VH-VL binders against Putative dimethylsulfoniopropionate lyase DddL (dddL). Designs and how they scored, part 51

Target 1, 232 residues: Putative dimethylsulfoniopropionate lyase DddL (dddL), of Cereibacter sphaeroides (q3j6l0)
Amino acid sequence: MHSLSERVEQLRLNDCPDWLYLLHEFDALYRQGSDGGSRPIRTHRKRVRDSLALIVEANPAVNDRPPEVKPVTAHLGRALDLGERGAVQGMSRALARVAGRLTWEYGYEKVPKALARKYAYCEILGPRGPICAERLILGFVLFAPSTTYPQHSHKDIEESYISVAGAWSENDAAVHAPGSLILNRPGLEHRITTGDLSPCLLAYAWTGSEERLNQPGMKLSSPRKARIEKGI
Key: E = the ipSAE of ESMFold2; O = the ipSAE of OpenDDE; V2 = 0.75 times the mean of E and O plus 0.25 times the DockQ between their complexes.

## First folded at step 20 (VH-VL; framework fv_dalutrafusp)

Design L01 (from K04 with light chain D92N; at its last fold request DockQ between E and O 0.59; V2 from the best seeds 0.77)
Fold by ESMFold2, look of step 21:
Structure L01 (fold): chain C 232 residues (1-232), chain A 119 residues (1-119), chain B 107 residues (1-107)
Amino acid sequence: as target 1 above (232 residues)
Amino acid sequence: EVQLVQSGAEVKKPGESLKISCKASGYSFTSYWINWVRQMPGKGLEWMGRIYPGDSDTNYAGKFKDQVTISADKSISTAYLQWSSLKASDTAMYYCAKLWDAWSHFDSWGQGTLVTVSS
Amino acid sequence: DIQMTQSPSSLSASVGDRVTITCRASQDIWYYLNWYQQKPGKAPKLLIYDADNLETGVPSRFSGSGSGTDFTFTISSLQPEDIATYYCQQYNNRPWTFGQGTKVEIK
């Protein structure tokens, strides 16, 4: 080096207990109910748990991301309050401890104006950090009340959602209970519709190839993007 | 219910063109990758490449890039493997295979198409 | 490309014997490892996915284990119908690669 200043050590997961506790809540969320459900759901739960265990054991780097908010994040506090009263209260409490450090983003290069105030997501673990991983992405998506969001499967990615707070329905089907897991299967198009009274917070997991997870959404210039641009 | 039915065996001479097919049924054809796997006589399995029929996105293993063309026709749920000029070294069994999910393992295989190239 | 090395290349065992096949990856592939069985003239058949998950309808005498770079496939009690070539296959990165195969015969 050219100076006598002390070197800054790379932060790692074990140095960051609030992040580690949040990951423990993800593990618990995906462990619960693993003996039930369909074979695809059980397989997916096991993949998320096994992948997370491997990542945690490796004590990965933690790189702070600049905190970012979106208009929808004004609803985060209420979503966390609702979640603390429900089946997944541990997740809500753990997320609350890091809420000020979250980087909220849009999942599309060009977000439809109809959605700009109604949704955002944040990555907790993945290629962008803050908890660095190349073979698993974990995060949250937050919806305002009365939101319709077109969700489609991605090539080379398996995606799940678990309700943390709020009511939502998939393809106008029955409302999903807090704590339930929905697997985004190939060939099934999903339309998420949130209730009118409260925000909706979902946890999500993506499993897939390292190549694909490092560049999720490169294939979103397909009909999915065109539909989103048209507002569904 | 998932079925991959391949075209019949082919006997060809070096320099000839060939297009073999894999007709899929029992699932959403446009939502899963179709893969091609080569097995030379007495040898192991080699992944050649794949196509995503929904948008025609295609990937090749390096040794097969520019040696074959993979394509699909969504209207008849059929994937193709094609050579513009066969070589004797192309003599092999060719399988199509479908992933169980978006990316992980091949749970459905075609019966194979034997291609024999000799003068 | 990820190299997958199986050992042994062939083996001969008696009915009822425990058979063990190993597969080593040239880099860390986590649990992204499958095992296939191929009988002469037939397409490969999936036996085990994600290193240790038994596929539906596959007899329980088949099992798999390992993660990272070292994987093991076991037939706890070899049966006559298990005569085949067995392949490991990684799906960590493209190109997907297979081991060279292990031919299992009855002595």
Scores: ipSAE 0.748, ipTM 0.876, lowest interface PAE 1.2, mean pLDDT 87
Fold by OpenDDE, fold request of step 22:
Structure L01 (fold): chain C 232 residues (1-232), chain A 119 residues (1-119), chain B 107 residues (1-107)
Amino acid sequence: as target 1 above (232 residues)
Amino acid sequence: EVQLVQSGAEVKKPGESLKISCKASGYSFTSYWINWVRQMPGKGLEWMGRIYPGDSDTNYAGKFKDQVTISADKSISTAYLQWSSLKASDTAMYYCAKLWDAWSHFDSWGQGTLVTVSS
Amino acid sequence: DIQMTQSPSSLSASVGDRVTITCRASQDIWYYLNWYQQKPGKAPKLLIYDADNLETGVPSRFSGSGSGTDFTFTISSLQPEDIATYYCQQYNNRPWTFGQGTKVEIK
């Protein structure tokens, strides 16, 4: 009885239409709209699109991760509902199709108690999958209402947020709405706050070296550093 | 405007120590990598290594590892390249350069420091 | 290390001529390529980043193209002030490496 070791054929992106269509929504998000006259934003958007195109063309492996939820995911349904009302409704719908397959994480060794019920992120494309990529990370960040995400920075990673749902602010500079793009240059310290009425859902992209993206080393800034950056 | 100003030309003998400097201005010194690039006489450009002044993290090209030391003083926005013992083969132009981000292109360069090592 | 091979090593052209320089990478580096100009006795200057993006303040006669392993730098109309050595540089992997350079002269 030759045990036909069923060679579990490696799934690839073209075999996973829901993931592929979600990536198309990411492409659309970074292709559509304005760069606001900003060269850094324009450059970042182009990099995200060009990288994504190359990745998709290569038909990367898809390694489904075990689904995991966090307390904040209780707000995901409402966030998706809100997202469907806005300029990025396509993204909300595409995300909803794979919502049960998401691996929500904190990204910190020790998550602050104040964030444990109000924050989580999930990677869609990157070194950790499910869609395998080395030089680009795409995913989502979910915040509950009335959340303060502490000040932090990314030393060797350029980060962008595109608002999918909710009202939020970064560094108290503006209130962002669905479709808004916020760029965090490498080393830029930033804090996020959310409104008290609705959850916030952000699409995010990380660009950087392969080495750094594989080990992003997420750390919150010390309270002292946070004060200095605030001019206090 | 971003400016990188390097220390003046150096004439040294083999075996001597040397520390050259690159003073940065016009941007957040602690938020961007400073790189050193060597150019031997009549030759091309060679990336030597880099430092992140915010935490003094350093990376070296294999060829230059343990041959030079890169450091920074964030209090005066200055990066350094130093040799403990110079060789004649260290004769070259040395440039400091800032990355536009953290990994891609050098958007700002110092004017260069010529180091001549001769007996 | 990734090797970058430029061609030609040197060229001489007339004012107004189209000049083309090529750079080949030893492996696929996507669009992770920059072009620099170095005039005699001066530091390098960035002209093109990410294979095809013109740096701010750089004249439009300069352009870049390509992806993967083969890249092209072009001066559409050579000017006297363009006398320099040009370098490609990859940033796919550290150590970052440069091409050997192309010396451009005017006849």
Scores: ipSAE 0.924, ipTM 0.962, lowest interface PAE 0.5, mean pLDDT 95
ESMFold2, look of step 20: ipSAE 0.745; ipTM 0.883
ESMFold2 (binder alone), look of step 20: mean pLDDT 92; pTM 0.924
OpenDDE, look of step 20: ipSAE 0.883; ipTM 0.940
ESMFold2 (binder alone), look of step 21: mean pLDDT 92; pTM 0.932
OpenDDE, look of step 21: ipSAE 0.892; ipTM 0.943
ESMFold2, fold request of step 22: ipSAE 0.644, 0.723, 0.675; ipTM 0.831, 0.864, 0.848
ESMFold2 (binder alone), fold request of step 22: mean pLDDT 94, 94, 92; pTM 0.954, 0.952, 0.928
OpenDDE, fold request of step 22: ipSAE 0.920, 0.921; ipTM 0.960, 0.960

Design L02 (from K04 with heavy chain G54D; at its last look DockQ between E and O 0.75; V2 from the best seeds 0.79)
Fold by OpenDDE, look of step 20:
Structure L02 (fold): chain C 232 residues (1-232), chain A 119 residues (1-119), chain B 107 residues (1-107)
Amino acid sequence: as target 1 above (232 residues)
Amino acid sequence: EVQLVQSGAEVKKPGESLKISCKASGYSFTSYWINWVRQMPGKGLEWMGRIYPDDSDTNYAGKFKDQVTISADKSISTAYLQWSSLKASDTAMYYCAKLWDAWSHFDSWGQGTLVTVSS
Amino acid sequence: DIQMTQSPSSLSASVGDRVTITCRASQDIWYYLNWYQQKPGKAPKLLIYDADNLETGVPSRFSGSGSGTDFTFTISSLQPEDIATYYCQQYDNRPWTFGQGTKVEIK
């Protein structure tokens, strides 16, 4: 009785329609909207779209990761509900379809106590995502109400946030609404704050070198004193 | 306006040490990579290495590793390229260049520093 | 290291002519390719980034196309001021590498 070791064929993106449709929503997010006359924003949007197109065309491997939840994920339902009412309802719905398959992470070895219940992120596409990619990272960041994400920067990584749900601010500069894109250039220090009424859900994209994306090295920037001196 | 101003032409003998400079202005010096590119006479462009001035993180092309040292003084927004012992083969034009971001294109270039090494 | 091969190494054309330069990468570099112009005695100048994006202030007669391994740089109508050597450069993997250059002259 030759046990036909059923070669579990590697699932690919085209075999996983829910993931594929979520990527289409990412494409739509970065295709839609104005660059506000900003060359960096325009360039970044194009890079995300072009990269995503190439990745999708290549029909990458899909490796489901064990689902993991964090305390903040208790707010995910509300965030999704809010997202369905806004300009990015397609994204919210697509995300909801795979919500039970998400691996939520902190990204830090030691998460500050103040963030332990108020913050998490999940990678959808990237070196650590279910959808395998080396040159682009796509995912979501979830914040509870009344959250302050401490000042940090991403060396060698360009980051964008697109609001899916909730109100939030970066560096106290403006209040962002769903559909709004914020670009963080490499090395740019930024702090995120959320409102007190609703959770905040952000779609994010990271572009950078393959080397850096594989080892993003998320480090919180230096203590409060150094931040005050920099006016942030 | 972004400007990279390099030090003047150098004429040296083999075995001598040399340090050339690239002074940056018009942007946050500490937030962008500065690169050095070599162009031998009548030849193409060769990426030598780069430095991130904020933390002095440095990368070299294999060909130039241990052959040169790239450094920066962020207090005066200046990057450096130095040799401990010049060779005749080091005769070339050397350009400093700023990256647009962290990994893509050189959006600004210095005017170049000609280094001539002859016996 | 990723090798970049430009073709041709040199060309001569008349004012108003369409000029095409190709660059081939030794591996798939997606759109991670830039084009530079270097005039005699001057530093290189960025013309095209990310394979097909025209740098600010660069005339529209310059363009780039391609992805993967094959890339094309085009001057739609060659002007006297376009006499230069042109270089492609990949930034997919360090060390970053340039093509050998294409010298463009006017007949």
Scores: ipSAE 0.859, ipTM 0.926, lowest interface PAE 0.6, mean pLDDT 93
Fold by ESMFold2, look of step 20:
Structure L02 (fold): chain C 232 residues (1-232), chain A 119 residues (1-119), chain B 107 residues (1-107)
Amino acid sequence: as target 1 above (232 residues)
Amino acid sequence: EVQLVQSGAEVKKPGESLKISCKASGYSFTSYWINWVRQMPGKGLEWMGRIYPDDSDTNYAGKFKDQVTISADKSISTAYLQWSSLKASDTAMYYCAKLWDAWSHFDSWGQGTLVTVSS
Amino acid sequence: DIQMTQSPSSLSASVGDRVTITCRASQDIWYYLNWYQQKPGKAPKLLIYDADNLETGVPSRFSGSGSGTDFTFTISSLQPEDIATYYCQQYDNRPWTFGQGTKVEIK
């Protein structure tokens, strides 16, 4: 007999293979790429992988959130198509299997009108779930074409982005291929600019102080310095 | 090369005020937390608190809250530890230390400032 | 507050001996643990971060292991210049706390 619909069960990660396989792709993403990168990048990659391994081993709770969309999510299908054609196709395929269950949101307390149509993020693993964790946050950020997104340093956390699909540049200095990583460390400010013709999908990870990662509604403060993005 | 240079040793009486300094060089001072660590004579290390110089955000260990003030002057890349009224129990070595990143470990330490408070 | 308990509080060993120091956290701190060396009259020096990563310029005879609540620091072949006090330190939660220290001496 099939009784799942008759009981409230606390789902755990081992009960949810599509979520587990998506986490396997995060591990692969942070394992592969620039092996000889700077010490900060190598240290960050190892922290993400070690933290993720500890979380997976603990078989954490999975608490689905209601699906939510934003204007930019109209681009998700195209981003997944692009990712499937590229070097990180396993990530794109794994994400596609849970795409209808994602909760997309904004990272600002009050989002600028220029960005409201052009970006959103979703958390995959972290304090809000769906995969519950207090010491690591993983997710995705989706950008429309021709988007400029300012990134600010964080006091108690270290943030990275890894390209899954689409073209983007960092401070107008370099074009990043899928699998490339930006590490947002203190003293380094990164302005992300996406290509003209395609959406851009990035995976992100936050490591840092457990106190900071577990703050409810963690969002960026006002983007008053981000005047450039109004010209997009 | 990252350097943290602390002010010299101090000999004080109970009730006196004191402000010791930690001058930083070789990195972006405003972008990293500066921490203060106490070592009482013959004892181990105790984290006292920290400051983020860019916005003066401070955190204190509970036992040091309201006992000291941590501050910074970003125009001269200097952090401070200050007492309004010293006690004999404040006799200790005081270190400043920089985090290597946003939160994880102290990769650079000042040489220490010995504070002696005696009758 | 997370208490960090080191053992032993002191030890004496011969040059060439393997030295082991343990550090126990009062709660699960994952790998958020560092090891520092403090030689007499000097500031502490980072040796190992994140439980098992050797800091730049630190000799390979030093190593660390463990996660959760139990951590081990090892000197594979004790040298005369390793006379110091060694501290573990957690950075999982504020206040960041140190172990009481282990004084290492040569017999």
Scores: ipSAE 0.741, ipTM 0.878, lowest interface PAE 1.3, mean pLDDT 86
ESMFold2 (binder alone), look of step 20: mean pLDDT 92; pTM 0.917

Design L03 (from K05 with heavy chain S31Y; at its last look DockQ between E and O 0.60; V2 from the best seeds 0.72)
Fold by OpenDDE, look of step 20:
Structure L03 (fold): chain C 232 residues (1-232), chain A 119 residues (1-119), chain B 107 residues (1-107)
Amino acid sequence: as target 1 above (232 residues)
Amino acid sequence: EVQLVQSGAEVKKPGESLKISCKASGYSFTYYWINWVRQMPGKGLEWMGRIYPGDSDTNYAGKFKDQVTISADKSISTAYLQWSSLKASDTAMYYCAKLWDSWSHFDSWGQGTLVTVSS
Amino acid sequence: DIQMTQSPSSLSASVGDRVTITCRASQDIWYYLNWYQQKPGKAPKLLIYDADNLETGVPSRFSGSGSGTDFTFTISSLQPEDIATYYCQQYNNRPWTFGQGTKVEIK
């Protein structure tokens, strides 16, 4: 009885409609809205869309990661509910379909105590999957109410946030609503704060070199003194 | 407005050392890569290497590794390209260029520094 | 290293003519291609980034297209001030590499 080792065929994106539809929502998210006359924002949005299109066309491998929750994920349900009421309801619904399959992470070797229950992120597309890509990272960041995400920057990585749910601020400059896009140029220091009433859910995209995206090196910026000197 | 101003033309002999400069203005010097590009007489453009002034991280093309040194002084927003020992083959125009981000296009260029190495 | 091959190496055209330059990469570089103009005795100037994006302040007669390995640069109506050497440049992998250049002259 030759045990036909059923070569478990590698799942690909086209075999995983829930992931595919979520990527379509990302595409829509980055197609919609104004660039506000900003060349960097326009360039970034186009790069995300073009990269995503190429990735989808290539029908990448899908490797489901073991689901993992963090304390902050207790707020995910509310965040999704709020997202369904807003301009990005499609994204919220698509995310809800795969919510049980998400791998939530801290991204730091040692997460600050103040963030341990208030912060997590998950990668949807990227080197860490589940949708395999080397030249683009897409995912979500979830914050509990009344969260301060410490000042940090991403060397050689350009980052965008698009609000799915909740109110938040970056560098105390403005209060952002669902659908709003914030661009963080490489090396730009930024701090995030959330309101006290609702969780905040952000979709994020990272662009950069393949090398850097594979090793993003998440580090919090140096102590308070250095932050004050930088005006943040 | 972003400006890159390079040091003046150099005439040197083989074996001499040289350090040319690129002074940047109009942007945050520490957050953008400065690149050096060589153009030999009548030839095309060659990327030599780059430096991130914020932490002095450097990358070189293999051809130029250990042949030149790229450095920066962030206090005066200046990048440098230097040779310990020039060769006749180093005769070229050298451009500094700023990257738009960390990996894509050169949005600003210096005016170039002509280096002539002759016996 | 990724090799960039431009065609032609040189061309001569009349004012008002459509000019087309091609660049081929030795491997798939997605849209990671830029085009530069270099006038005699001057530094290169960015014209097109990410294969098809016109740089701010660049005349609309300049355009780029392509993805993967084959790219095209076009001047829809050649002007006297367009006399220059044009270079493609890939940024898919370091070292970043340029095409050999295309010299554009006016008849």
Scores: ipSAE 0.870, ipTM 0.932, lowest interface PAE 0.6, mean pLDDT 94
Fold by ESMFold2, look of step 20:
Structure L03 (fold): chain C 232 residues (1-232), chain A 119 residues (1-119), chain B 107 residues (1-107)
Amino acid sequence: as target 1 above (232 residues)
Amino acid sequence: EVQLVQSGAEVKKPGESLKISCKASGYSFTYYWINWVRQMPGKGLEWMGRIYPGDSDTNYAGKFKDQVTISADKSISTAYLQWSSLKASDTAMYYCAKLWDSWSHFDSWGQGTLVTVSS
Amino acid sequence: DIQMTQSPSSLSASVGDRVTITCRASQDIWYYLNWYQQKPGKAPKLLIYDADNLETGVPSRFSGSGSGTDFTFTISSLQPEDIATYYCQQYNNRPWTFGQGTKVEIK
C-alpha cells in the first residue's frame, strides 16, 4: 500500500486563478458606490465584501460542477460584449474565462413556460459551488430581452442584484444601467423588466445565516398578487 | 419612529400564570423578528427566543424551551411572552427587541417589564 | 452555545481617558459581533454592529475592531455620559449570547 500516492488532492481556490480573479471582480463590483446610497445598501455592500474577503482568505474548496446551458445562454456572448464595453469590463472579461464551465439552472420546482426560454441563473460561490461557501452566495442571472421576472423577499435572506450588462427597470420605474443595485429586504418586492434590444446580466449576492443559505427557497408571486402588493 | 412599548411591571406568586406584551409601531410588524431578552437582578443579558409575526415561526434558547411561550397577534402588532407556572427564579427584567434586518442585531428595544415572583 | 468572555469586568477611568474592552468568543464568529451600552435603569442601546460599524447617531469616539475570536471596543476619550455597562453579543449561531458585561465608571 502506498499511503502518500493514494491521497486525493482537493482543488482549492488558490489552485484556480480564473475563479479567484472572478471573485476579485465581485469585490470590485460591490465596492463601487460603497460610500453612497442608503444605509441599508451601504451595510449590505460591506457585508458582501467582508464575507467574501473572509472566504477568499480561507482558501475554500472548489468542486467541479457539470457545465449546463439553458436556452437563454445563447445571449451570454452578447451580454459579455456589452459589459466589456462598459464600466464593468473587468467583470465581463473574468466571467468570459470561465463561461464554458458554468452550470445554468432554473429557480423553480417546475419552470414556468413564460420564463423557460428567457432566464437562468448560475451559482459561482455558495453551498453548491463551484467555490464552496456556507455564509455567502454569489452568482449571475441572465435575461433575454423583453423579460419580466418577479422577485420576492425571503424571511432570513437579504439579496441584491447589480447590473453587469444591459438595461432593466424595477417595479416599472426608471431604467437602471450597469452598476446599479437593487437591495431586496423584508417587505419590499421587485419586478425586473429588461429592455427590448439587449440581454441583461445581473450579478447577485445572498447574505444570511448558514442554516438558511444552505437551503434557500424561492417561489414566484402571481401577477395579480404582485399588483396588490404594489398597492394598485 | 420605531417603538416597542411593553406592559407594566408585575408582582406575582409562584405557580401563577403571566402573559406580558410588547406592542410595536413605526415599522411593518410582520416582516421583522421580535426577540425576548431576560436580565436577572444584577446580571447580564440572556436571549430567550424570538417570533416572526408574519407566520408565527418561533425559536427558543434551549434553557427557555418549554419554560415560556412566545406568541404574537399581528392584527394589533403585539408580541407576547407567557408562563403557565411562574417560579421565584423568573424574577427579572424582560425586554423585547427588534432585529434591524432578518438576523443580525437588535436596533430597537422595549423599555422593559419587571416581573417579581415572591411568596 | 458560544461563550463570550469580556475583559475587564469593571473599570474606572478619568474623563478624557482612552478605554479599551475586549471580548473573546469560544468559536470563530467571523464579524458577527455587536456592542451594546446599557445605562443604569435603561434598556440596552446598540452602539456597534458587525464588529466595527457605528450605529446611526453614535459618537465617533466609540469604535470596534476584530474578527474571528478576538474583538476590541474602544472609547477614545471617555465622557461623563459614557458611564454604563457595555456588552458584546454574537449572532453567529442561536442561541445568541452576550458577554457578561463591563461596568465603566468615572474616577
Scores: ipSAE 0.678, ipTM 0.845, lowest interface PAE 1.6, mean pLDDT 86
ESMFold2 (binder alone), look of step 20: mean pLDDT 92; pTM 0.933
ESMFold2, look of step 21: ipSAE 0.668; ipTM 0.845
ESMFold2 (binder alone), look of step 21: mean pLDDT 94; pTM 0.950
OpenDDE, look of step 21: ipSAE 0.854; ipTM 0.925

